# Designs tried in a protein design chat: VHH binders against Protein LURP-one-related 7. Part 12

Target 1, 182 residues: Protein LURP-one-related 7, of Arabidopsis thaliana (Mouse-ear cress) (q8gwl2)
Amino acid sequence: MADSETPYHPDPEDLRRIPVDLFASKKLPGLSSGDLGFADSSEHLVFILRKSSSSLKSLLDSSGVPLFSISRLHNGVWELHKGDVEKRKDLVLTVKRTSKRFSKTESEVSFAGESSENLVIKGVPFQKSCTIYSQDSIVAQTSLMYKLRQIYVGRSKFRLTIFPGSIDHSLVVAMVAIFLQG
Short names: E, the ipSAE of ESMFold2; O, the ipSAE of OpenDDE; V2, 0.75 times the mean of E and O plus 0.25 times the DockQ between their complexes.

## First folded at step 4 (VHH)

Design a45 (framework vhh_8h63_2)
Fold by ESMFold2-Fast, scan of step 4:
Structure a45 (fold): chain B 182 residues (1-182), chain A 123 residues (1-123)
Amino acid sequence: as target 1 above (182 residues)
Amino acid sequence: ELQLVESGGGLVQAGGSLTVSCAASGFTFDDYAMGWSRQAPGKERELVAGITSGGSTYYADTVKGRFTISRDNAKNTLYLQMNSLKPEDTAMYYCAADEYFGEWSSPSEFDYWGQGTQVTVSG
């Protein structure tokens, strides 16, 4: 998670949560050239993925405040750090590609800290296809908005569905962004 | 400055094979998605193949099964191996680079382009 603790005691009503859809697009209001935005069903920006340097990407909230930095290492390894990160103390998670067969990819997510359950991501990054698993439960999955490959808008749009759970939505978005880099 | 230089084009007979290459400089090659587009005279530019920084690939239906895109990050070089060439593959072939992941079906989605290398297939 982004925070090390839960702010308050969960209300029993909060256990009746529904899946949340976010829509990824390069064509949303408020984006700079090259940005990828994640919006809710009302087209309101929730997260922005931005290149901060040639080797570093940032995930920002809707106000442009940095949440995480994404760094690509060699051999299909990525690290996610909190926005103001330096050195290892602010490492949130590591994504490591564990399998690649032609266009199909599998990666493992390891959270910083003790006794954390690893997650598995499977899919076809170039087609913006991925599913995040916690054991045999689905955390999130992506799907293309349009089925016709020749439609430009379909090439820049996909839906991310986040299922009810305890993982912060910003972290799920970051994992998807990392995996889709291939 | 980011620079892409294509090479390896030429004349080849139908049914033959050819490899074109793209030498990249001026940026961190490993971080970029790369692609090959082509344009024949009087036709729109077509994206034929793409490869992400992690190596996931895309192919247009017109070339799937015949063309193979690959990258050599140690040499900062992109390749397109073209097999079973047809006269309709005749075109100027352009190397392209983009800073972020994605699925690109249109050449206009890439940020940077080379000057191209001509491939002519006779038959």
Scores: ipSAE 0.026, ipTM 0.402, lowest interface PAE 6.9, mean pLDDT 77

Design a46 (framework vhh_8h63_2)
Fold by ESMFold2-Fast, scan of step 4:
Structure a46 (fold): chain B 182 residues (1-182), chain A 123 residues (1-123)
Amino acid sequence: as target 1 above (182 residues)
Amino acid sequence: ELQLVESGGGLVQAGGSLTVSCAASGFTFDDYAMGWSRQAPGKERELVAGITSGGSTYYADTVKGRFTISRDNAKNTLYLQMNSLKPEDTAMYYCAADQYWGSDYSSPEYDYWGQGTQVTVSG
């Protein structure tokens, strides 16, 4: 929103709050076999998603340091904890599937602690379609990257756009990774 | 050590039904996205159906409404129920597994593949 009488002059500090794109792929430099990576627009690896066991995955930083452990519970509930799978710390959030119709899925995110603000995730997990909502505002959204030079359409790479806000990028990536598992 | 073994292929008349199965060993089945791809003689391999670990499904336009993908995590088995079969469905059917989630149309994007089971539709 800008004043109707004056040109919009953004504070230079506000230019730091632009949408951030991350690109997810299994084919990034610096990844180990079986890893899924998230890189910035300069192709620098930022986060790594790694399988730890049958019901556990880890989200790591670019140096391989565990940030969160992701666990699937019976009945389609997911939990995110701080730290690695062996030295798991505090519960951060819970993701619960609230609706499923055909390929379309809706989930609710509940944060642990004194915060009472829930998020909603909607999309089509198999098609890498995911939008995270905070009430009427979009927190993040995925879009597919196609190989135009090939007859087949590969879905091994997608873009995750994180909009300006107060939620850490690592938490957004974790929520997307949880949701896309269906 | 990871192995996928398809079974249940055979000869069936046009308009008939057939179920193919894929038995998984050497990995945690429940954690994987699974898919069925097919390859007809002289053609490229195409993904016809996929299912995520959470049960969300995908179907190629050529099979929507006729094929149903399902999984039985207790038996480590993936199924493809094929109804209203057409001669154009004749192909080698391959089972595939992906650690995170399925991929549309690309063989290199799945982590593991089976050896295939032949389905022949006469008509």
Scores: ipSAE 0.309, ipTM 0.633, lowest interface PAE 3.5, mean pLDDT 79

Design a47 (from h10 with S31D R99E; framework vhh_8h63_2; at its last look DockQ between E and O 0.53; V2 from the best seeds 0.00; counts 0 for: pae E 2.3 > 2, unsure alone 63.1 < 65)
Fold by ESMFold2, look of step 5:
Structure a47 (fold): chain B 182 residues (1-182), chain A 120 residues (1-120)
Amino acid sequence: as target 1 above (182 residues)
Amino acid sequence: ELQLVESGGGLVQAGGSLTVSCAASGFTFDDYAMGWSRQAPGKERELVAGITSGGSTYYADTVKGRFTISRDNAKNTLYLQMNSLKPEDTAMYYCAAEELFGEWSDYDYWGQGTQVTVSG
């Protein structure tokens, strides 16, 4: 069936693992001014989101090496390419908004190439609320504001939980970054 | 450098409608998430509505279904259409801007405000 070819194919070893949490913040050790960092629970940087121009952003690894460039097209569709904004390589995926009702938004992720891959992202972008679905399974989700103690001070701080699976964590972070801007 | 100028406030009868506008200059408007906040007498400012650079919207429960936020990137202008106005909507309305993933304390720029007064 077409749905059996989704990009989310859990590795048996991964199914015995615990979800990974990343914490997004603009105030982390080693983070340059103006960047948004994604860190582990010990505040060690894992990914960096950097604004390269008004419509282009770079997702970098902890060493500052560009992994992906994020761009928005005139029609509102988002593209993710390998490499930095000046050295863009192959298209990896696109994200297109498919529904908007007051505060709730739904977007569809389409991977480049011949595979029948699709993901759905749902949430409230303005409020940093985001859940990524592969069919009926949750790939990742941001944490909503909690009743007891907030993990973040402002709209720039949030927790991203990535559930065990085969989807690369840098792609998950990129998709979240796209959705929250859209 | 960055400037936000609100306009369009005034006196409105309960049940009426009003549109407030915010003219932005000194920055690339398209890159910012924009929002409307209000401050009623004796109260702290509260977020009323927001819109991302990509056009996704947010509304506080107290205004959902009555207020509509929109942006015109060609005119660098943010709008708030307010329908079915109530005396409780009486407040100074402030336009605000937030850079991509910025914090309100670092990137939250406010205009001078425009007064909306709803008479019962």
Scores: ipSAE 0.407, ipTM 0.741, lowest interface PAE 2.3, mean pLDDT 80
Fold by ESMFold2-Fast, scan of step 4:
Structure a47 (fold): chain B 182 residues (1-182), chain A 120 residues (1-120)
Amino acid sequence: as target 1 above (182 residues)
Amino acid sequence: ELQLVESGGGLVQAGGSLTVSCAASGFTFDDYAMGWSRQAPGKERELVAGITSGGSTYYADTVKGRFTISRDNAKNTLYLQMNSLKPEDTAMYYCAAEELFGEWSDYDYWGQGTQVTVSG
């Protein structure tokens, strides 16, 4: 009686692979002062970037659970570790700034362990402009959502578009957060 | 109390050089991205240069190659070195600070500005 096999019915939405947009803002519900939040297109908070110092930050999930700690060793060099700033675990990746010329900045991402694939990040960090490359493909890209005619006063938001691929969204957010500080 | 005080403006001949400075107090300066904007009479305010906490720079196309932004975190001071000045650079120059990313509305004080006048 219990030998009825349930037919395999994949969720139709799981068969689609489309870019995902996240929106970064300091004015999202659920944020503490100084936090930067990343929300989905439905305005649901997905990730939180929290500062412990100028050289030490945490990436948290929407519930405030620490995913990664970000450490700046010196200008142009950062490390990402699993866990929070108090209980830091294994090294995940290192970001090194390889070029800084005029307005353009380039950095290289090296994964710890057995991964030999390096990523390259290029952009203008001050303007929240960032593109992450894996060889010939784009992993993710940021763009300013709102700019008040080149003025500082007012609301600035940026969009992070994550393209279909094998890299976890939390790692993409962490790499963007690292690059835009540099 | 977050405070920004600009200085160093003045009258200069076309082709000349000038350095404006911004002294910051009341916050952890090295956590902030810093920038310079300017506004000429009858024109909109323009972002001319910026520098992140990590030292990456930005320049508007109007000033690229002529202006250099720098910061001294030990002195809590931001600088803008202006070379090859043109009459079109005549404006009030304002200093601004932004924590991490994003929303420039979250501080107590914008600088009062420093006037730069370039004669032809």
Scores: ipSAE 0.546, ipTM 0.779, lowest interface PAE 1.6, mean pLDDT 80
Fold by OpenDDE, look of step 5:
Formats: sequence, C-alpha cells, structure tokens
Structure a47 (fold): chain B 182 residues (1-182), chain A 120 residues (1-120)
Amino acid sequence: as target 1 above (182 residues)
Amino acid sequence: ELQLVESGGGLVQAGGSLTVSCAASGFTFDDYAMGWSRQAPGKERELVAGITSGGSTYYADTVKGRFTISRDNAKNTLYLQMNSLKPEDTAMYYCAAEELFGEWSDYDYWGQGTQVTVSG
C-alpha cells in the first residue's frame, strides 16, 4: 500500500509569510537592451523597468503589460501613475526626498487617495541599497550582491527582498526604482 | 557619440584643494548617474564618489568629508571638489556615466581621466 504522500500544499497564508526575493539585473534572458529586469529565484522574469523618455519610465509585468508609469517632476518629486506612459491614469503615489546626509538619502512615500499610509525609504541610492519602512516595520530591502568598492567585482546585481505585507509587490518595485534614481 | 572629458587635474600640495570637472556630451546627461573613480599606480580602480540623476550622492570612506561631487545638468558637467588632499589621493581620476539602473560595476562610459598628484 504505497502511502500516497499527499503533496504538501503549503498554506497560502504561510506562503504569505515568507519574504520574496527578486533579483534585479540588466542581463536577463529575454530582456531588451536598456531594460532592468526583476527576476525571481528561479530566474523567471517578474517585472521590467523600461525607460520611455527623459524622466519617464514604465514598469511592466513579465508579459510586457504596463503596470505603472514613473515620472519626475521639475521640483524633484516623483510620481507613480497607473497604466501606460501614454495613457497615464490615476496617481498612485508620490516620492519626495526629505533628507540627504552624505551618502544617505531619505524619501517619503505618500499614497494618493484616502490612504493615510506613509512610507519612508532610507538608503544609498548610488549603492542600490535601500530599506522601505512602514512605521516600525520593514516593507522591503535591497542589497548589493557584491561590494561596489571593487569596480571589477562580479555582476552588479542587487537583490530586493519584499517582506510579507499588504503592499503589492509591483508597488514595492516601483518605489525602489524611484528611490534608486533619486 | 557619447563623450566624457575630464579636466582640472594637476599638482597640489598636501592639504590643498582641487576641483576636477567632467564635460559630458552626446547623451542626455540628466538621465545618467555619474561618478568619479580613481586609479593609483599599482592599485585597482576604485569608486570615489557618485551622484544619481536625482542628486543623491555616494562617497568612499576614504574621501568622506573631504570630497564633494556635484553636477550641473545645464552645463552637462560633473564636478569633484577635493579638499584636504593627501598624498594617498594621488591617482588618475576618471569620470564615468551610467544609464539609469545600470550596473555600477560596468559603467556605460568612461573618460580618459585627469591626473591628480598630491605632494607630501
């Protein structure tokens, strides 16, 4: 009697409790030149950041469907809108730099609409390093996979770890993208 | 064609100041992160300072508090103000440009460099 090992289906709730790692690189299979890809641990493309024009970028899903447009205003504020660059829809959030001390930058994220949720992003954009905070909790964190001090060290990839929470992963990626450009 | 041309290097006494500049042409300067790297004789090239398109900066620990990187987008020019220079700062200084979300370890463009020599 072959004990039919019931395939362990992790409780979806348990899966939600596990941080998700995305790996950002310009060198991913199927990625167009100039694009930044975010891939999972299995090297599956999840998101694509594409430059559309000066100070205008698109965040796409793996199928190339525009999710958000990222734009920078003249005052330095970043805006995230739903949809394609050509058909920007509703404002989703804004990102504003609030502090710059040496290499450390802090930015505030304000969500549009009725949401009073504010996030703070702290880090070193140039080092592709940041942490997104929601009050006392960490939403996401980026880290370089190698030390930037050595120009010749390895592939300049950074890892994005998204911690369990209510914020859509696409938004996290967008916020990170914005912050790292700021 | 994208070009980066460094200038301003020279001989300076220890404790002195020097500003090096990098004139950029052939690309949309505003959309690029810029940086300064240096290479001393017999040493590996190292990142000295960087500035994003949005103006966020980075400094190597060895130059923190002494060097200031800045950019003038209207002039397509990158600057590195170097104060309190030390003999250890002697190096060829290179300007580098990286397209947004580029890999910093693989700069898209480099200049030819400008020599900075600090005498003890």
Scores: ipSAE 0.493, ipTM 0.769, lowest interface PAE 1.0, mean pLDDT 87
ESMFold2 (binder alone), look of step 5: mean pLDDT 79; pTM 0.795

Design a5 (framework vhh_8h63_2; at its last look DockQ between E and O 0.63; V2 from the best seeds 0.00; counts 0 for: pae E 2.5 > 2)
Fold by ESMFold2, look of step 5:
Structure a5 (fold): chain B 182 residues (1-182), chain A 120 residues (1-120)
Amino acid sequence: as target 1 above (182 residues)
Amino acid sequence: ELQLVESGGGLVQAGGSLTVSCAASGFTFDDYAMGWSRQAPGKERELVAGITSGGSTYYADTVKGRFTISRDNAKNTLYLQMNSLKPEDTAMYYCAAEDLWGEYSDFDYWGQGTQVTVSG
């Protein structure tokens, strides 16, 4: 029988003490056509963004289990709900554009319920430039993928760095997905 | 099959204006980030302007304040209004599309281009 002893797995708190990089790409092992994948540095999928329409998306885990549904309302506000787009559950957060100056955009994230803090997202959506702030601290930041001389970093379109903190990585990915589309 | 067809290029005097258009077909236009890139003879392609599926715009520094990108989702058409044209704006202008998550300079689909020539 296979080993029943699990290799060492750090406490989740330990894993949160260092930044985590995710690489966004449409060309990753295990992706269906039209999906956008978020993978670790070894190209192992962590999250999948799957579209149902221009206004409806699902964020899935690596096994394809729906985590959140992303909806764009007619007024331009975005909503994130738990669960699949077909069987949406509780509202988790909303994202609303609060400023647009030249190419620069700011959006505010408002959590449902009694959350202690709203987040601010700033950047240039078309340039895949996105920084998520919790007051004065950076929660996450994107970096454009580029050629480092003659070396390519896989088939990624951008890198998302998530800094240590209390916000779930799946929520960070969802917020980035919303901001860069809108 | 996804198709992008540019039109509206031509010869224009420096300081003049011109609008180029891109008709899109074979895909759900609203789902795509769209952009205009240009290539002058002997130069590499340069992203000029972009617009996300949600309508956020981007402009290269060389065209800010002079060019305006827009999209008409009902007509599946992308526009670039070019004002205060300069001789250095002379180039082949290409329409481009990316399926969600528009990516700078790495569009998946390209048109054949429309020539814009600015003479003094």
Scores: ipSAE 0.418, ipTM 0.752, lowest interface PAE 2.5, mean pLDDT 81
Fold by ESMFold2-Fast, scan of step 4:
Structure a5 (fold): chain B 182 residues (1-182), chain A 120 residues (1-120)
Amino acid sequence: as target 1 above (182 residues)
Amino acid sequence: ELQLVESGGGLVQAGGSLTVSCAASGFTFDDYAMGWSRQAPGKERELVAGITSGGSTYYADTVKGRFTISRDNAKNTLYLQMNSLKPEDTAMYYCAAEDLWGEYSDFDYWGQGTQVTVSG
């Protein structure tokens, strides 16, 4: 409920009817040092991921207003709360790593509140590789902009594609940020 | 200032094992993804293993199943356990640290390296 768009924007269903690409980079206009930004295809900043510590991060909107705090409880377990790191409100979801085999990782997402189906995230976090599944459907997927074999190539860039669905884009970005941390 | 110092290299016979270590100072070790890269004479530098802040690992196909990367955040130390060593593993081994949001193999900080020589 709290994650709904303002009344003057198209409703969430209309905005999520078409796949949306976001581009993650440390070199976006409007970022502070150490921030990771998520921009649309026109390089307009949409979300900012900010680090407070190795176990505590914030997801902010383009104006720098905190949307969520991200906290690591222990290796492979993360919680997402509404609000900033000082004024955390309600628990939104928990991400738990369920499998780790060499470079491959799987995690499960459990939403707080009403018992609903869990999401599954699979990929290689070290390589920024991530796919979020809801049962038989893909919710979102990351892809690197550059080949990983050449050590000299790379700009800390990856693309996040969010497929049409009911999940808020900010939650998808938060889940990806959590998974890619390990 | 961030500093990475490798140790544990040396001469080892084919089929043997060796552990190299990397001591980190001047930063919060837990904040960084860490990796091991190697470079043999006349070859390009190759990323062989990586580990995220949360402990997820990566291994190059050339070393998968033989090498194990691990980190000890309490000691600010990164390890690479190398088993079933081959002459082709002979290289200078470099420790590297990547900002949490960095791209794999695009490392921000590098050590000076430790030499590993595997005899036939």
Scores: ipSAE 0.465, ipTM 0.713, lowest interface PAE 2.0, mean pLDDT 80
Fold by OpenDDE, look of step 5:
Structure a5 (fold): chain B 182 residues (1-182), chain A 120 residues (1-120)
Amino acid sequence: as target 1 above (182 residues)
Amino acid sequence: ELQLVESGGGLVQAGGSLTVSCAASGFTFDDYAMGWSRQAPGKERELVAGITSGGSTYYADTVKGRFTISRDNAKNTLYLQMNSLKPEDTAMYYCAAEDLWGEYSDFDYWGQGTQVTVSG
């Protein structure tokens, strides 16, 4: 009697408790020139950040479907809208830089609508390093895969770690994208 | 064609100040992160300062408090104000441009450089 080892399906809840790593790179298979890709640990493309025009970008899923549009206003505020850049729909969130001290930048994320949730992003945009905070909890964090001071011919990727939470990963990616440009 | 042209280099005494500039053309300057790197004789090129399209800045520890990077998008020009210069700041200074989401260590474009020499 071959004990049919029921494939262990991890409880979806358990999966939600595990941080997710995404690797950002301009050099991913299937990625178009100029795009930034976010891939999982298996090098599967998950998100694509595409420049559409000056101060306008699109966040796409792996299938190329527009999820959000990112735009920068003249006042320096960033806006995230649902949908394609050509058909921007509802405002989702805004990102505003609140502090700049030497290399450190802080930005506030305000969600549109009734959500009173405010996030703070701190880091060094130029180094592709940031941490998204929700009050005292970390939502996500980016880090370079290599030490910036060492010119390693290595894969110039930054890693995005998304910690378990209620925020959609696409939003996290969008916020990171916005912050790193700011 | 994208071009970066550095200027403003020269000889300066220790403790002096100098501003180098980089004129950018052939691309949408506003969308690029810009940076200054330098290379001293016998040393590797190092990032000195960077500025994102949004204006966030980065400085190497060796130049913090002394150098200021800025950009004028209306003029498509990048600047590096260097104060309290030291002999160890002597290097060829290169302007670099990075497209959105570029790799920090891998700028997309470089200028030809401008020589800064600080005499002791």
Scores: ipSAE 0.574, ipTM 0.801, lowest interface PAE 0.8, mean pLDDT 88
ESMFold2 (binder alone), look of step 5: mean pLDDT 81; pTM 0.816

Design a59 (from h10, 15 letters changed; framework vhh_7sr4_2)
Fold by ESMFold2-Fast, scan of step 4:
Structure a59 (fold): chain B 182 residues (1-182), chain A 120 residues (1-120)
Amino acid sequence: as target 1 above (182 residues)
Amino acid sequence: EVKLVESGGGLVQPGGSLRLSCAASGFTFDSYAMGWYRQTPGKQRDLVAGITSGGSTYYGDSVKGRFTISRDNTKNTVYLQMNSLKPEDTAVYYCAAERLFGEWSDYDYWGQGTQVTVSS
């Protein structure tokens, strides 16, 4: 179990070996009112999503240190910057909604300064459900509806499964948070 | 004070119909997506139907073709028309208010629930 001073950094081999589950909830130990937390299977808090204003949110690590700021632009466009809202640094990625329907929403992720291809996010934000694709491969997937064997589920509670790959878990969490905001 | 008050639940025979209502107050109703969820004892809460501020609708696979969600923004009320009811529809039905394009923290306003029992 990592303590509160140990950052969540799985090594690259672990990211390519097995899927990793994170559990999102507003009712996790260590959260402030209004926060959305992401915990591992041992209930250890890994990431915190915190709102600063109607158009600004921050993704924090388990110790409360800001990793990214999320800014909403008009017309379904969001930007992710390194650092917090007040000390934001370089643009990391842009998420643009390309298709919107209540039953299906699609967004495209473009990395700043990167030569990599765009990612595609598809899902239903109202259900807290989405899947992130890199071409034909699944990067990550959320589900509001936990399987019956999992006793606990609620509207603001969902599982995020991150599949083996090279994308940093904090970026995956940020993309999911952006997409589920609508 | 934010309030969601459900009504219209009750006992009905298989094949019957019920109309649930959810009266909302304390927030800008027109800006919120509204949904109906149901829960049976010992099971997880399921999304039954949803309607956006713009009127687009979603239905769970088990209720498509039988249930219809609608809203009246002049009355701050969302409705669920339930037709061809089955014993499997027996549950406590919850109204929820969610803002698809708003703040994450504003997504989860819940009513206290209304019981629907489908039994002969």
Scores: ipSAE 0.011, ipTM 0.208, lowest interface PAE 9.2, mean pLDDT 78

Design a6 (framework vhh_8h63_2)
Fold by ESMFold2-Fast, scan of step 4:
Structure a6 (fold): chain B 182 residues (1-182), chain A 120 residues (1-120)
Amino acid sequence: as target 1 above (182 residues)
Amino acid sequence: ELQLVESGGGLVQAGGSLTVSCAASGFTFDDYAMGWSRQAPGKERELVAGITSGGSTYYADTVKGRFTISRDNAKNTLYLQMNSLKPEDTAMYYCAADTYLGEWGDFDYWGQGTQVTVSG
């Protein structure tokens, strides 16, 4: 009886139970020349990656507003900060390359704060191969829209699948962008 | 202005070795991913090897174990050491630069190429 008196309120986390595909391309509607865009399945631009300098990139929303700045500190070490390149704010996370075997790369993601567990990214940056792990669970994975084992040419797009979870999609895109830089 | 100039191509016997090199100028070389693509007449361009600014390498399955890509940042030079050459390796070899994030396994700037011919 008591159960009928408590109305169901959907948890925002439950609304993210479906995997989301984003498609990375230089040739998306609404994208400026030289940018890399991430679009949904309807080709609506969601995020933009923009190069500011040799060691500095920005992740922007679909309106061109900066969400994060990505900076390379040393070989295999990158930082993600909130805001734009000119007005860097709070450190969000650090990505550090932990191993490199042949063409295969592994990196660790450390969030700014002691209460967060580290993530692990594994893959082959040149092949746009990337899987992000939280413990034993997959957070996100990239796959080529086109793949020929011997050739590896003419690729203009790759797919990023984000699995249901608590990590914001903008952070997943930023981590993938960092890892694929090598 | 970015410039890439390849050299070291030529005629080599099957089973032989050859090193091609690429001299880069007009940019901060060590900040860029670099690669080697090849194209034979009537075939599509193939990325055979790549190396990131961070030092990660890639090799096409056709050349793994035979080719080695390397870079000398002090000399602004990219190298491709080719061992155990096969007639199928005959192609124009192009040096390439990836000017940002990474180019889907391809590159957005290339040199004019150097011809490698492997006889049987």
Scores: ipSAE 0.045, ipTM 0.425, lowest interface PAE 6.3, mean pLDDT 78

Design a60 (from h1, 15 letters changed; framework vhh_7sr4_2)
Fold by ESMFold2-Fast, scan of step 4:
Structure a60 (fold): chain B 182 residues (1-182), chain A 122 residues (1-122)
Amino acid sequence: as target 1 above (182 residues)
Amino acid sequence: EVKLVESGGGLVQPGGSLRLSCAASGFTFDDYAMGWYRQTPGKQRDLVAGITSGGSTYYGDSVKGRFTISRDNTKNTVYLQMNSLKPEDTAVYYCAADQYYDSSGWEYFDYWGQGTQVTVSS
């Protein structure tokens, strides 16, 4: 149950020093059919991605409280708004596809705010390959749980590594979810 | 009792067409990405085409513009329409299913079919 778990509150010191791994799976306790869950390294559910339609998703915390609504617009553009799909609030960021060559995709992230730096996401969505860049620095990347020729124990799982920085983990998860569905 | 059963392979002349089908059973088909891989003797499996549960498609560089992947969720079937076939397309073609699109390595797919031979020769 959600009541048996505490909300996700990472230590602010860890955001500056240590990469954080989250593990994505449809087979986590507390998920509804069709949900994609993100768990920490202790296997505790942290975020839930819920699909309402092909163009509308919600990112929820571990208690099922909506954090963001994700909506697809024309021309390969996605918008992230605070709150629930029914009571959405302010725009947080926009993801725009800037390049698609064969299977390789590039997108730009623009935050709602004049002083915010744009981010770039590059990868192959079908292969769950995704790296988020802030200029020349890596913000986050997705990878297989195990490398080629290693023992593979989780076939429906991928790892999201979030590197030390000031960007909220919930926003990183939302950006990855948007990119991998495009 | 998960099964992926391929059909539609065979011998065809250069410039010809074939349609491969993969009938799936034993899992919730609508939730899975489906893909086609091919393998030539002595080489590793190569991803030819993929289609996500949301309908986004992927094509390998060698087949883009000639092959089309599609799915019919009411029949639990994925298709590969192969046009303008070349001798280089000769291979065993495998159907694969992956719930979260983990297709960066062939070994990470959840389920595989038995394969169907495609030979392009005069």
Scores: ipSAE 0.014, ipTM 0.296, lowest interface PAE 8.2, mean pLDDT 77

